VHH binders against EARP-interacting protein 1 (eipr-1). Designs and how they scored, part 1

All scores and structures are predictions.

Target 1, 362 residues: EARP-interacting protein 1 (eipr-1), of Caenorhabditis elegans (q9u1q0)
Amino acid sequence: MSECLMFGMDCEARCMTSMTADEENICFLVGTNNIKNDKNQVNKLFMDPEASRLMSKTFRHPAGEVRAIAAHPTKSTILATCTADFSSLGGTHSITIWNIEEDKRTLETVSRLPTEQVMSCLEWEPNSMKCAAMTPFRPEIQLLNMENGPEIVQNLKIPLENEEDEMFSATWSPHHDGNMLGVTGGRTAWCIDCRTDNEYLKIRDAHIHRTISMDFNPNLQHVIATCGDDGYVRIWDTRSTSSALTSLHPHAHWVWSVRFHPVHDQLLLTGGSDASVVLSCAQSVSSEQQIEFRDDEEEEEDDDLVEKLQDGQLERIDEHEDSVYACAWSSADPWTFASLSYDGRMIVSNVSRKHKYALMQL
Structure headers, positions and changes below count from the first letter of each chain, unless a header shows other numbers; antibody chains are not in Kabat numbers.
F, E and O stand for the ipSAE by ESMFold2-Fast, ESMFold2 and OpenDDE, each averaged over both directions (binder to target, target to binder). V2 = 0.75 x the mean of E and O + 0.25 x the DockQ between their complexes.
[cut] stands for letters that were removed.
The coordinates of atoms that the task and the answers printed are left out; those that the model quotes come from them. Centres of patches stay.

## First folded at step 1 (VHH)

Design e10 (framework vhh_etentamig_d1)
Fold by ESMFold2-Fast, scan of step 1:
Structure e10 (fold): chain B 362 residues (1-362), chain A 122 residues (1-122)
Amino acid sequence: as target 1 above (362 residues)
Amino acid sequence: EVQLLESGGGLVQPGGSLRLSCAASGFTFSRYGMSWVRQAPGKGPEWVSGISGSGGYTYYADSVKGRFTISRDNSKNTLYLQMNSLRAEDTAVYYCAKSEDWYLGESGMDVRGQGTLVTVSS
């Protein structure tokens, strides 16, 4: 789709994920943060290809607010949530695996693990099927066995520079077979070896006051992107962290989410507190520029026929009216992405045709 | 001590196929990504393909995408490159390479085998 398609929920929402197990249908899951504890929902949003319209199915979430959501990598009927339930004094929080019962519009509990703190991050590792869970209030990541769980199998300690720093994100490296997590907290980004509970990489002061999120380059195992409260996205070579490879400034305020395109590492998708979504190009530090053993001499004749992408902003979406906390690329269509703002507005967008053609010829 | 032994090269006609193998020893094979690198006569090395330790992620240079397939057998400590629709431009010595994963405290690849020569000619 060349146009933005919008869906508004009746309440606040912060977490969204692509339904990665569904490679045929454009589909996203969104969890709500409704002040009324018993009215929280998981919404399944999907495209009607005949009508070019977003459709939704609403499932009651019986365990309170949805603070994090993760889709099962291979089973489209299974999801997990991190929940905050304040219906009792002191609260009851959990990580729960659910079966989606579409005919009844219900979520059936498969398994539940109570947690001492509200967890704000839940990421499913697709190869090992482990899940990483994190709370902003403790410098640790919980690794969970999800096959017969959720069950805590390991606690990874994060060596914070300052005891007052909050944790912001945890994400799996696609290059280390479930062995490495990227973690952000305070001003720092870490790469953590899950086998040894050791800090192997630390980028201090990646951003002015907060390094909010990060993502791994899908093609280059030593390249990461970070985003922060200074409005910048910085791309780093983990082998030489004294300076960033490049810096992009897509937002006027805090950047909450940064996502490489899953194949075309020239493309970065970001969402910010300035209520915008930006598709940026990092051509100069992409795999086309970094593969030193590649011989592309014979491809020069095609350069006259196709416009090459330049570093910087390719597209900006200004249809959100609140902080954009979550962005995700579709698993079913490589050129479709979704963004979620806290007011409950979801927007599904497509990469412009001219950019798709330029990338397909790279 | 890391050892990599390439095999499977030879003379093949344009449009033909070859399967290269690399026998690895001296490290825990399944923990590391592996790559194929080639060097054509008179040219510098060119990265061809890469694969993650589990085999779940594969990467290809645009020049070989759709024609070559990288795979691995972790039970045999062996890396493979299936080359189809070969062209004269694919003529090169092909080398197996271990990805250096410095953050795990491991040293990178220091020794590469003699490579295996692939010649695409009528």
Scores: ipSAE 0.000, ipTM 0.116, lowest interface PAE 19.9, mean pLDDT 81

Design e11 (framework vhh_etentamig_d1)
Fold by ESMFold2-Fast, scan of step 1:
Structure e11 (fold): chain B 362 residues (1-362), chain A 123 residues (1-123)
Amino acid sequence: as target 1 above (362 residues)
Amino acid sequence: EVQLLESGGGLVQPGGSLRLSCAASGFTFDSYAMSWVRQAPGKGPEWVSGISRSGGSTYYADSVKGRFTISRDNSKNTLYLQMNSLRAEDTAVYYCAKEYSPWDFGTQYFDYRGQGTLVTVSS
């Protein structure tokens, strides 16, 4: 297929990110979970625009398994990883900042912070000031100074309802100048204000047993999406959390990743344990929804449907053969996205022309 | 209390076979990936094999591929390692290991390790 390009690794992989500092080239970073500790890698996958092909550069990761990966938002030569090094039984864990030496195909250590637990989430704050790091095993988010670190500057405590519940995700709001985090754990999603230390909004029982991930609407600061083990994506107004604005059911099994399109917030990209990637539309709750007269009718309800997208599934990609743990939109091309399944298969895909035209008419 | 009890080790001649068993208790066995890890005298631990929660996916170190087979019986809370074509280099204490998380095998973080069973390959 012309719209899907595949890259396969001979080992498991769980974490992937877009290289947001590169706005010219479609580029993604993938870290491996190779059972051979000394064979772990960071792979840089990028598009050759001349040949319309996916190319790769492999860098040895000298600190064992890559459990989380984050690309520096403005410096294309800097990345950070959360690692588990099994050169000894039980492992050693760290958060390491690396310099990418592309000509030498090496990762050079800039600085390292040992951690007591393996960290499964690492997200760089949009203003490049700090990262949020999280382990699934403690109800805490660590905020790290990355300029002269990694150095822990704050611990945010999460009040879990059951102490046996695991933490699943942490992600930065694009709207609150680095002061708002979305966090999921157990069945719950939180929006945490980092300035107030403990004040948060809480959506209990967002999903049946696990609320696995979340994302912020890029255009509407009060709108979030959550996904979970029930196969659903739910979209919420953080000002009124007693019921979801809408619910979509893109997957037959657990949904591991949910990502709003960075501009067109009617589009959501998800990956699930059913080995599928789904592009869904949430037109009815997007920023393009207009109330022409605030009293009565909403314009989106009255428009000719042949020119508008409907809520629900737009596209399904079934080329993966294992759980899809990570999805990311390209920062260089608004219609390109990537997905990663646990068996080490990465697929780079494009939004179909039919859906692009429908969106551009809005 | 998490408990893992290995058995089936012993003295065997090169080219011989042994089957190791691990009886698990104190946790929901069918919710966790499991591994076998070995440690030869005077050396560090080496990961040998891993199996997913359902038993649908199995993984092996290059040194044992084609010779060892990992399996599990979730109804009996038991993990197995069938070892064929044994070599002197396979001499080690073999440990059954529970993954830290009920996630897929590739996490490789061991929450608990059993007491071990000694395998000696010698003529």
Scores: ipSAE 0.000, ipTM 0.209, lowest interface PAE 15.4, mean pLDDT 82

Design e12 (framework vhh_etentamig_d1)
Fold by ESMFold2-Fast, scan of step 1:
Structure e12 (fold): chain B 362 residues (1-362), chain A 126 residues (1-126)
Amino acid sequence: as target 1 above (362 residues)
Amino acid sequence: EVQLLESGGGLVQPGGSLRLSCAASGFTFSSYAMSWVRQAPGKGPEWVSGITGSGGSTYYADSVKGRFTISRDNSKNTLYLQMNSLRAEDTAVYYCAKESLDYYDSSGYLEPFDYRGQGTLVTVSS
């Protein structure tokens, strides 16, 4: 990738999200894990379109370390964080909704829910004011009402195979009107129906020791991707989970994040403990395979001008120097994505022109 | 109090063999899965192999499958990696890693491994 822009923070950072409410400007939020508790920040990183450079605005986070971050789906001035505040012995933990105060460069509390454990996952359901929160230490997902909250409205208990296993991720399905949550813990991936605890899909042994993250295909409601400590990404049909539809091996070490492109489901973005970011193609299991039975001869003539995408690695970014914990696609530009490594390095990248051209012909 | 002491690295010719050892102390060795992770010069870390606490299951990266064998002796608190048919691309610092059941340290940061030892250098060269 020729258009990589870098922003470095002086401290560790683990969580990043796209500002989905801003559809005009490429913008990401990054929370810090600064060893000095009172110096933790949320950084707003955005593109200056006229200068073609990465700009930043720093906002004081007055509740200590940022362990998870979620942008409000429709209001660009509101965000929520899961926090660990070590200003007192033993620490205090909370989920807080913040207003961004641009002029004062600080976050102002709207409302706060104290928690007994640090929460490592927080995701806002885009079509409702529900949020899912999770701690690695308990096999449960807390569903929160964010309209008048944060207020716990439901606890979903996850039946772990081994009670010593830890929880790794929770993410919303885009297909089930806010009623389905994807969850990973231990070796297992679950699809949980939020209307009833008794109806769930389970993929045991999705990865060797740990199934670390998952994501839903944006176009195919029965397709999910999982990633794990074996360096693999596996794509599954939720209707037949005894074997994966395909397995890709983008990383040499643990894969922390897997994200389908929000429109082009042949593209997957991953970040790993091998300090790399990989853009992979899963063409064979994408929604575009349904069209290949139509006018194949005429389409083959066009393929002479542009190479057809094949399963496997398309691009690799090796400019991180620590574990890449977070990846996100831009909501404002479909070809832009960001990655964050634990040393506080954020990289904004673009999909290569040749791959964009191939996809736009579909 | 957790300690991992790697040994057995050195200079070896292509096609040769080396056996790495890791002496573990400060925790109940048989209760934890163990891994070998390597880092080649100028590259990021690569997971090589893993073994369950009981020793009942072993796992390998595709790059080493069929050439490397992981094993453990729970009575001696020792992890081993037998490396056969060594290649120049196997040149790396090899780390013994205790896989975390708690993934977060006392400050709440998620770590892939509770403890990685000091490492042992393996150089494959003629």
Scores: ipSAE 0.000, ipTM 0.271, lowest interface PAE 15.7, mean pLDDT 82

Design e3 (framework vhh_etentamig_d1; at its last look DockQ between E and O 0.13; V2 from the best seeds 0.00; counts 0 for: pae E 4.9 > 2, placed apart)
Fold by ESMFold2, look of step 5:
Structure e3 (fold): chain B 362 residues (1-362), chain A 122 residues (1-122)
Amino acid sequence: as target 1 above (362 residues)
Amino acid sequence: EVQLLESGGGLVQPGGSLRLSCAASGFTVSSYGMSWVRQAPGKGPEWVSGIRGSGGSTYYADSVKGRFTISRDNSKNTLYLQMNSLRAEDTAVYYCAKGSYEDFLTGYFDYRGQGTLVTVSS
């Protein structure tokens, strides 16, 4: 890639999100996992386009470790975290909404909901005040209304087949008006309609031992991607779940994150425990339908043809030195993405010029 | 059923050594981060040490660095804490705790044992 910008935190970190309310500036939020409970931070990482430089502001997070982070969908000064507090045995955990105090470099509490379980997933539905929270150790999702602070409004039970299996992720569908949630746990992926409490679709045995993450195709409402501990990424039609539409093998180790490009759904971004970030193409199952049967008497085919990307790996980023737990596309620039490894290294990257050009012709 | 059973505590003189054990059942120790946490009388819990599931990287609180060593034996599904150069302030009940998949992260106590008492006194 022509430009790959790095920032190193002096602290472990697992969670990252783009600042979704800021569609004009490239900006990401990262929460730390500092052993010294009172030294945890949220780092705001942003790009100065004039200097082509990655900049950082650090904000004190006074509630312990950041186990999950979510950006307010419309207010760039508001964020939420799931916290882990070990000041008492057995612990007290919370979901907290914060206001960013730019001058003081701190987070000011707006509202707080104590939780019985440590939450390690917090997903704000991008078009509403709905939020989903989940612990890895209970087959339950707490649905929250965030309008007047975090308020539990529904508890969804997930039919996990083995009590020893861990829950891994939750992801909102961009379809169905914010009423569908994708969930992974054990070897299984679920699509759950939150309106009906018990209605779900299931993809059993999506990966060998663990289905770690999933994402929804932004343009095809019945297509999802999953990733797992077998190093694979699989693309599924939720209407016919007995077999994957296609399988890609971008990693040599567990894949922790899979994300469709927000516009060009042939692109998939993944990060894994092999310390790599991979940009893959799944052209064959994408919404792009560039080739149609044409009358051979029409000589327009050659003039209108655009080079198509082929299925498989397009780009690989090897600048991480630890497990890559989080990847995100920028909310401000569709060609920019970020990755975070556990050792606190953050990398901001661009889709290469060659592939960007091929996609802009579509 | 997840169970953790700590053992190996006892009375020891300052400067002495003890090895704590944590027998685990109901899950595979090598797949999860594992931690030792202690609680002195009248004080809140203190995270002591952790080990990652993948790669086996080890971590220590500043108060015990250089004196304590965390380890595990995957064939016995057992976690250990070797405690050397013990001090009076190390007196506490020590708990073994199961973390999240691959990682131990401080402040996570969803599963822990009943504890084993370590007393450092003349």
Scores: ipSAE 0.249, ipTM 0.645, lowest interface PAE 4.9, mean pLDDT 84
Fold by OpenDDE, look of step 5:
Structure e3 (fold): chain B 362 residues (1-362), chain A 122 residues (1-122)
Amino acid sequence: as target 1 above (362 residues)
Amino acid sequence: EVQLLESGGGLVQPGGSLRLSCAASGFTVSSYGMSWVRQAPGKGPEWVSGIRGSGGSTYYADSVKGRFTISRDNSKNTLYLQMNSLRAEDTAVYYCAKGSYEDFLTGYFDYRGQGTLVTVSS
């Protein structure tokens, strides 16, 4: 097992993001979610250049709870949060863009958009100044222009199957030039074209209970993954959604997050309420499907049989003591990933050398 | 404007009883799931009890089951938490929240009060 680095924050946390603007250093941003307003922080976690230590810089978040956090795609000093401030009787919610003052250990407000309801998802489109924001309590996705501060430019209506259904996630497709969102709500997963507000895809009953998260295959435009309360990760072909291409069962309880590896789409990272992080392989439905050339020729026992990766669990991290709410691949190192549990524990892990080697030989 | 105002907290001896109230405004409590959440010193928030909007089903954390009772008065638009057989470990700030247990799990609540302190001490 590759060496896991751990960092414990002082507060509970549920949201994290990779700092995409920093391509040289492994960095993550974590927002805390504590009921005590004044205790909430944003933590910048980064690895020592020598990869020997996990370091943290803590910044006070004066706007209360961090419900969601997004890093600016190109500016390492800018971040955005969905905030919940209950210091007043009525509480206040916002989407706020911050400038990171590293020397002062503070966040300075650049711009703020008050919101009527608490937002629980904030996804910055990696190639533009667009963000998608979502609240569980409304069947809509807000598209924001972040260029001159958060500005709502479009509201995407999500046709939930039931009125009681809640929204759970929004994720940008790496395909379609920033115009496609994956959305989960109730038991359903959608792909929504933001330009037309049309459903490109609808998968009803993607999971037995709730469909909580989804992600797009980075290499295959027609492949998505979903996860849910049933403990399953299901991979779908958007061209035919009557059944999943494959189903993995990496968790014993709810799966909160699923993320494709950004390059090797055989790998999926998941975190769940069973306090585990799992690295799974879905080789059979990946872009690198090994064409078993059954060359009838002679079984030369070539001893060097490159251990072919099989579908299923490759690695499990069990060092968390609470539900894992978030996991993310590093933008700087494709073999590094981070996970965050409710208790504020962050673990940074590496794909094992064994599995790395197996993938590289494919 | 949505507001939640807790009251009824105070000092009580072990084994004693206390009734918390949460006066809601800006929405109808019977139409939504409501919860009580508490935070003890040095601990994280803990979901205590919930009541569903439709049907009025009640739910409790294992730690308070059999001792606490959640209820609501629709005419007063108020949520209650009857706490019996109080223990030292029940010492916490208690918050009333608009939302269910599931909402607590996904990221807490869209609205909650400022809390009321309950201290259980001899």
Scores: ipSAE 0.589, ipTM 0.838, lowest interface PAE 1.1, mean pLDDT 92
Fold by ESMFold2-Fast, scan of step 1:
Structure e3 (fold): chain B 362 residues (1-362), chain A 122 residues (1-122)
Amino acid sequence: as target 1 above (362 residues)
Amino acid sequence: EVQLLESGGGLVQPGGSLRLSCAASGFTVSSYGMSWVRQAPGKGPEWVSGIRGSGGSTYYADSVKGRFTISRDNSKNTLYLQMNSLRAEDTAVYYCAKGSYEDFLTGYFDYRGQGTLVTVSS
């Protein structure tokens, strides 16, 4: 078991993101879902490198519950939230861009867009100009201009297989210069080209009843992972979607989050409603699989390294006590990740040295 | 599409108990966040209790905590509200409301039933 550092909030939390703009300090942002509307917060969790401790800074969130959170990819002082303010029944909902005022411990409103419904997903595109936002209640993704906004610049309609299905996730492809989104809803995963509103690649029935989340392989443009309510993670070649390349069963209940390691596509991080976090290996379908078939005599010693990695569960963290809704890899340290359970517990963990050495050829 | 039908209301004396039922069709109750919302005569709606789709964690307004219990029966696709130690202030029409897969607080204004009247009076 790797070393785990824990931080507990005194209320529920669903959304967490790494601060990708900070490449030197391990840092995560967590938004709260406190039922007492005026007590909601954004917490900045960061590692003290001198003390190897998890530290926190709390910022009051003056717009109610934080339903989604996104850190600006290049500006460490800017974040955006999707909010639900239940000071009135039925709620008032918005997407707000905030400046982080570190010295004051406050979030200052830069701009706000009221929304007709709660938005449950918000992600900045790789070029940092736009965000994708999504509500579970409509089969559409809203693309927002974030420079002079938020303002809606495009609505992408999703052709649901069943009119009563709900939407679950939207995420940007790292391979298509901000022009491709992965979207899940109902049982289906879609890859949508934002330049051609009517073109959809789809994987139907990826999971038994719900395809809850997905992620793009960082090294292979045609490979994605999906997770669902059946407890499975499936890895797909988008060019041949009739069957998955491999299926892993890391969880005993719904899988809420699946994240490829940002460099080592052998590694997948998942969190589930069984209160566990699992680090899985998908060696056989990774970009490194060809090492096993080398005909080069100089490469023969590298085959022993590859043989140490096997498909399946590498590590399991059972320190959470509620559904794990969010997982994220650190942008500052490639071997550090964080997980968040709904009871407000955040755990920061490291990949075991054994697996690091295998991947680094040491 | 989504249909919610509340039942179990009626006249009860202070200190009494009632069990409300909400029969759902068009979706599976155990897979969604669900809420009970009430509206007293001449007043706006008030959220009372919620249960999450995943894990089944339950939540209560301060005014009912310790007296009311929310639950589900998956085999009957039915949501329940067990109301104990009823007070005159609990007099209201009670509505069952559907949330999202993730949360009981979202969407409940749009996805509620016709309601069942609870009157607490001597």
Scores: ipSAE 0.361, ipTM 0.695, lowest interface PAE 3.8, mean pLDDT 85
ESMFold2, look of step 2: ipSAE 0.226; ipTM 0.640
ESMFold2 (binder alone), look of step 2: mean pLDDT 80; pTM 0.825
OpenDDE, look of step 2: ipSAE 0.000; ipTM 0.266
ESMFold2 (binder alone), look of step 5: mean pLDDT 80; pTM 0.817

Design e4 (framework vhh_etentamig_d1)
Fold by ESMFold2-Fast, scan of step 1:
Structure e4 (fold): chain B 362 residues (1-362), chain A 122 residues (1-122)
Amino acid sequence: as target 1 above (362 residues)
Amino acid sequence: EVQLLESGGGLVQPGGSLRLSCAASGFTFSSYAMSWVRQAPGKGPEWVSGISYSGGSTYYADSVKGRFTISRDNSKNTLYLQMNSLRAEDTAVYYCAKETGYDEWLSAFDHRGQGTLVTVSS
């Protein structure tokens, strides 16, 4: 079973991210959805240097509910949030860049962009000052320049087939120099080329009613994973989308998040409305080589000694008590991940030593 | 205000049948997909079945496929679950759930009702 540490907030929370800029310390940011406008927080969860305890720092979020959160890719003192502020009639929506003021336990406004709709997705492109923002209510992605504050520089239109469909996620491809987004909405997953505003790829009916999230394989540019309301995770070859390469069924309810391990693409982390977190193996469709070096003289003997992991569930975490909306791998430790359930429970877990050994040796 | 009122639960012997109903109000019922979700004592929630807004498409968890039938009557704003060949493992509180997007900032069980208890025991 995975080793885990737990932190509970006293209100609902939906968004979480790893502090990508901190490559030394295991650290995550969580935003709250407290209807009492003045009680919303960003919590910074981090590991004791001795790795014996999970510690927290709470920062007041003065702009209401946190609907999406993104950490600056190179500056650990900067973050951005998408907010719904209900302190005024009709609410006030915005995308805000904040400085973390550690000593005062406050977030200081750097720049703010008012938005017409609540934005539910905010993804910082890891090698640039560009963010993708999305509302579930319009079939478009807003591309933002974050260097001089949030400024809309491009709108990408998503061709929804059904007018009733909602948008669910937007994720940057790690393979296309910040020029490709993976987008989900309705039953469909798209890969959108940002340079041409064109659909590069479309996977129709990836899931029963809703394709809720997706992620790009970090090693194979033609492989993506999708998850949906049918409890499935499907892995696709973007060059041949008539059928999935493999289908895994980790959850008994909606799957909200699917994340490839950032290095070991046989590992997938998922969170679902069945209140579970599942670590799955997709060995059969992974890029990992079981033997890093081979001499021609010993090739046959090496093959006989190599054992592959079996596709399917490796571990299940049943410590959550509500829908698990967010999962993230640590940027500081390759074997640490975090999960967040809507009741405000965050769990930090490690990949079991048994599986680490199998992946490192095989 | 979204309101969902489940009914039809009760005590039944293994192999028996029950029909659950959900009366919906406070939203345009015919515009939303609907689901049945169950929660057994001490366990997390499990999605059981889903139906499209028109009723033209139905979906089932592997554990109930072939035994349960979901249906809806949009003229009466009512969702149904016909449960046949009931097993002890089907014992749970059954909830009617409106399927919706992030605009409602709630879980996949968004706007579920009070539930109706189904007990399968000899």
Scores: ipSAE 0.000, ipTM 0.278, lowest interface PAE 15.0, mean pLDDT 82

Design e5 (framework vhh_etentamig_d1)
Fold by ESMFold2-Fast, scan of step 1:
Structure e5 (fold): chain B 362 residues (1-362), chain A 122 residues (1-122)
Amino acid sequence: as target 1 above (362 residues)
Amino acid sequence: EVQLLESGGGLVQPGGSLRLSCAASGFTFSKYAMSWVRQAPGKGPEWVSGISWSGGSTYYADSVKGRFTISRDNSKNTLYLQMNSLRAEDTAVYYCAKVDFYEGSGSYFDYRGQGTLVTVSS
């Protein structure tokens, strides 16, 4: 049972990211989807180390709804958003790079790229400084130069199985020097080599009707996780995709986000439309296939007191009251994570001490 | 203005049946996928069922699969949920939702109606 800190916004929110450039302070950025375009915000949520309390700083977002948000990998004062602004006739959509002016509580425009469609995904690659941007409505990923941009440098076409299928996610592989993207759309997950525009991998029918998100195992180059509208998380060996290595069923509703722990690949964090956040263990398919924990009180002849982590649910957080669209691990503390539900509730949680000790073999 | 109006809820005994209806207006109903979502007292929302724009594809949560049937009549701009073999755990407010990932605010709940209460008791 982990302790939770809660922050409520007065409006709907769908996108959240950790501030990866800040490796010392627990900090998350949340963008809002307020129907009143002039009331949209980016909220910076951070821990007060002295008070064990969640603090917030609100910045006005002057370009309408925030549909995707990405923190600069090395500069804590820069972020990018994908925006939907319906204040003008016909709507105005863009990808914008912002400077955070903390003293003024304002976001100042650095550069803007108008887009024909609302973009729902924006992922900043930390090594190449490229962003991947995606709309649900076209089967393509736009690769952007963010140093002199946003500027489109490449369009990757995704071979959708059906014309009516939607695109759901794009995620950078941590193993391929910024040259491989994981992409989901329809029922399918792809790994796309960005240098050749070639499909490296395709997993058809990963989920019943929608494969909504995916993530790469941080330690095992050939292992990925997918989640879908069937409530399942499936873990795959990219070298043998005819069946999943394991299937977990953490949610009773669509799973919107799946995130491996950045170090301990036994741990998967998920959020679903059932308003829950689940911390799951995938021990059998992790880089550490067996963990043995022995209590100091164990008697010499009692070998049955060896505890092992097993696949399945470790913890469930039921403090949200709407669909949980976003989950993120902290870059500053390995045991802290955040979740965001559509009603504007953000919860910051810690992995239970019991599970930390089991993973560290303490 | 998108408007959804649910009806057909009520008190029913375990093992009984109910048929819910949702009247849709303010958008071209025949071009959009539709869903049913429920919320039990003190719990978060649970997606129940979905149907494609044409009615050619239907989708169900594991908890209702085999017991509930979703359907639509595009000529009447109406969505239906036939609920059979009802259980106490099906007690909830049922909402009709336009499924719209990233148009407007882009969520299950952007255009849900006021809901209709289903109580399975005695």
Scores: ipSAE 0.000, ipTM 0.241, lowest interface PAE 12.3, mean pLDDT 82

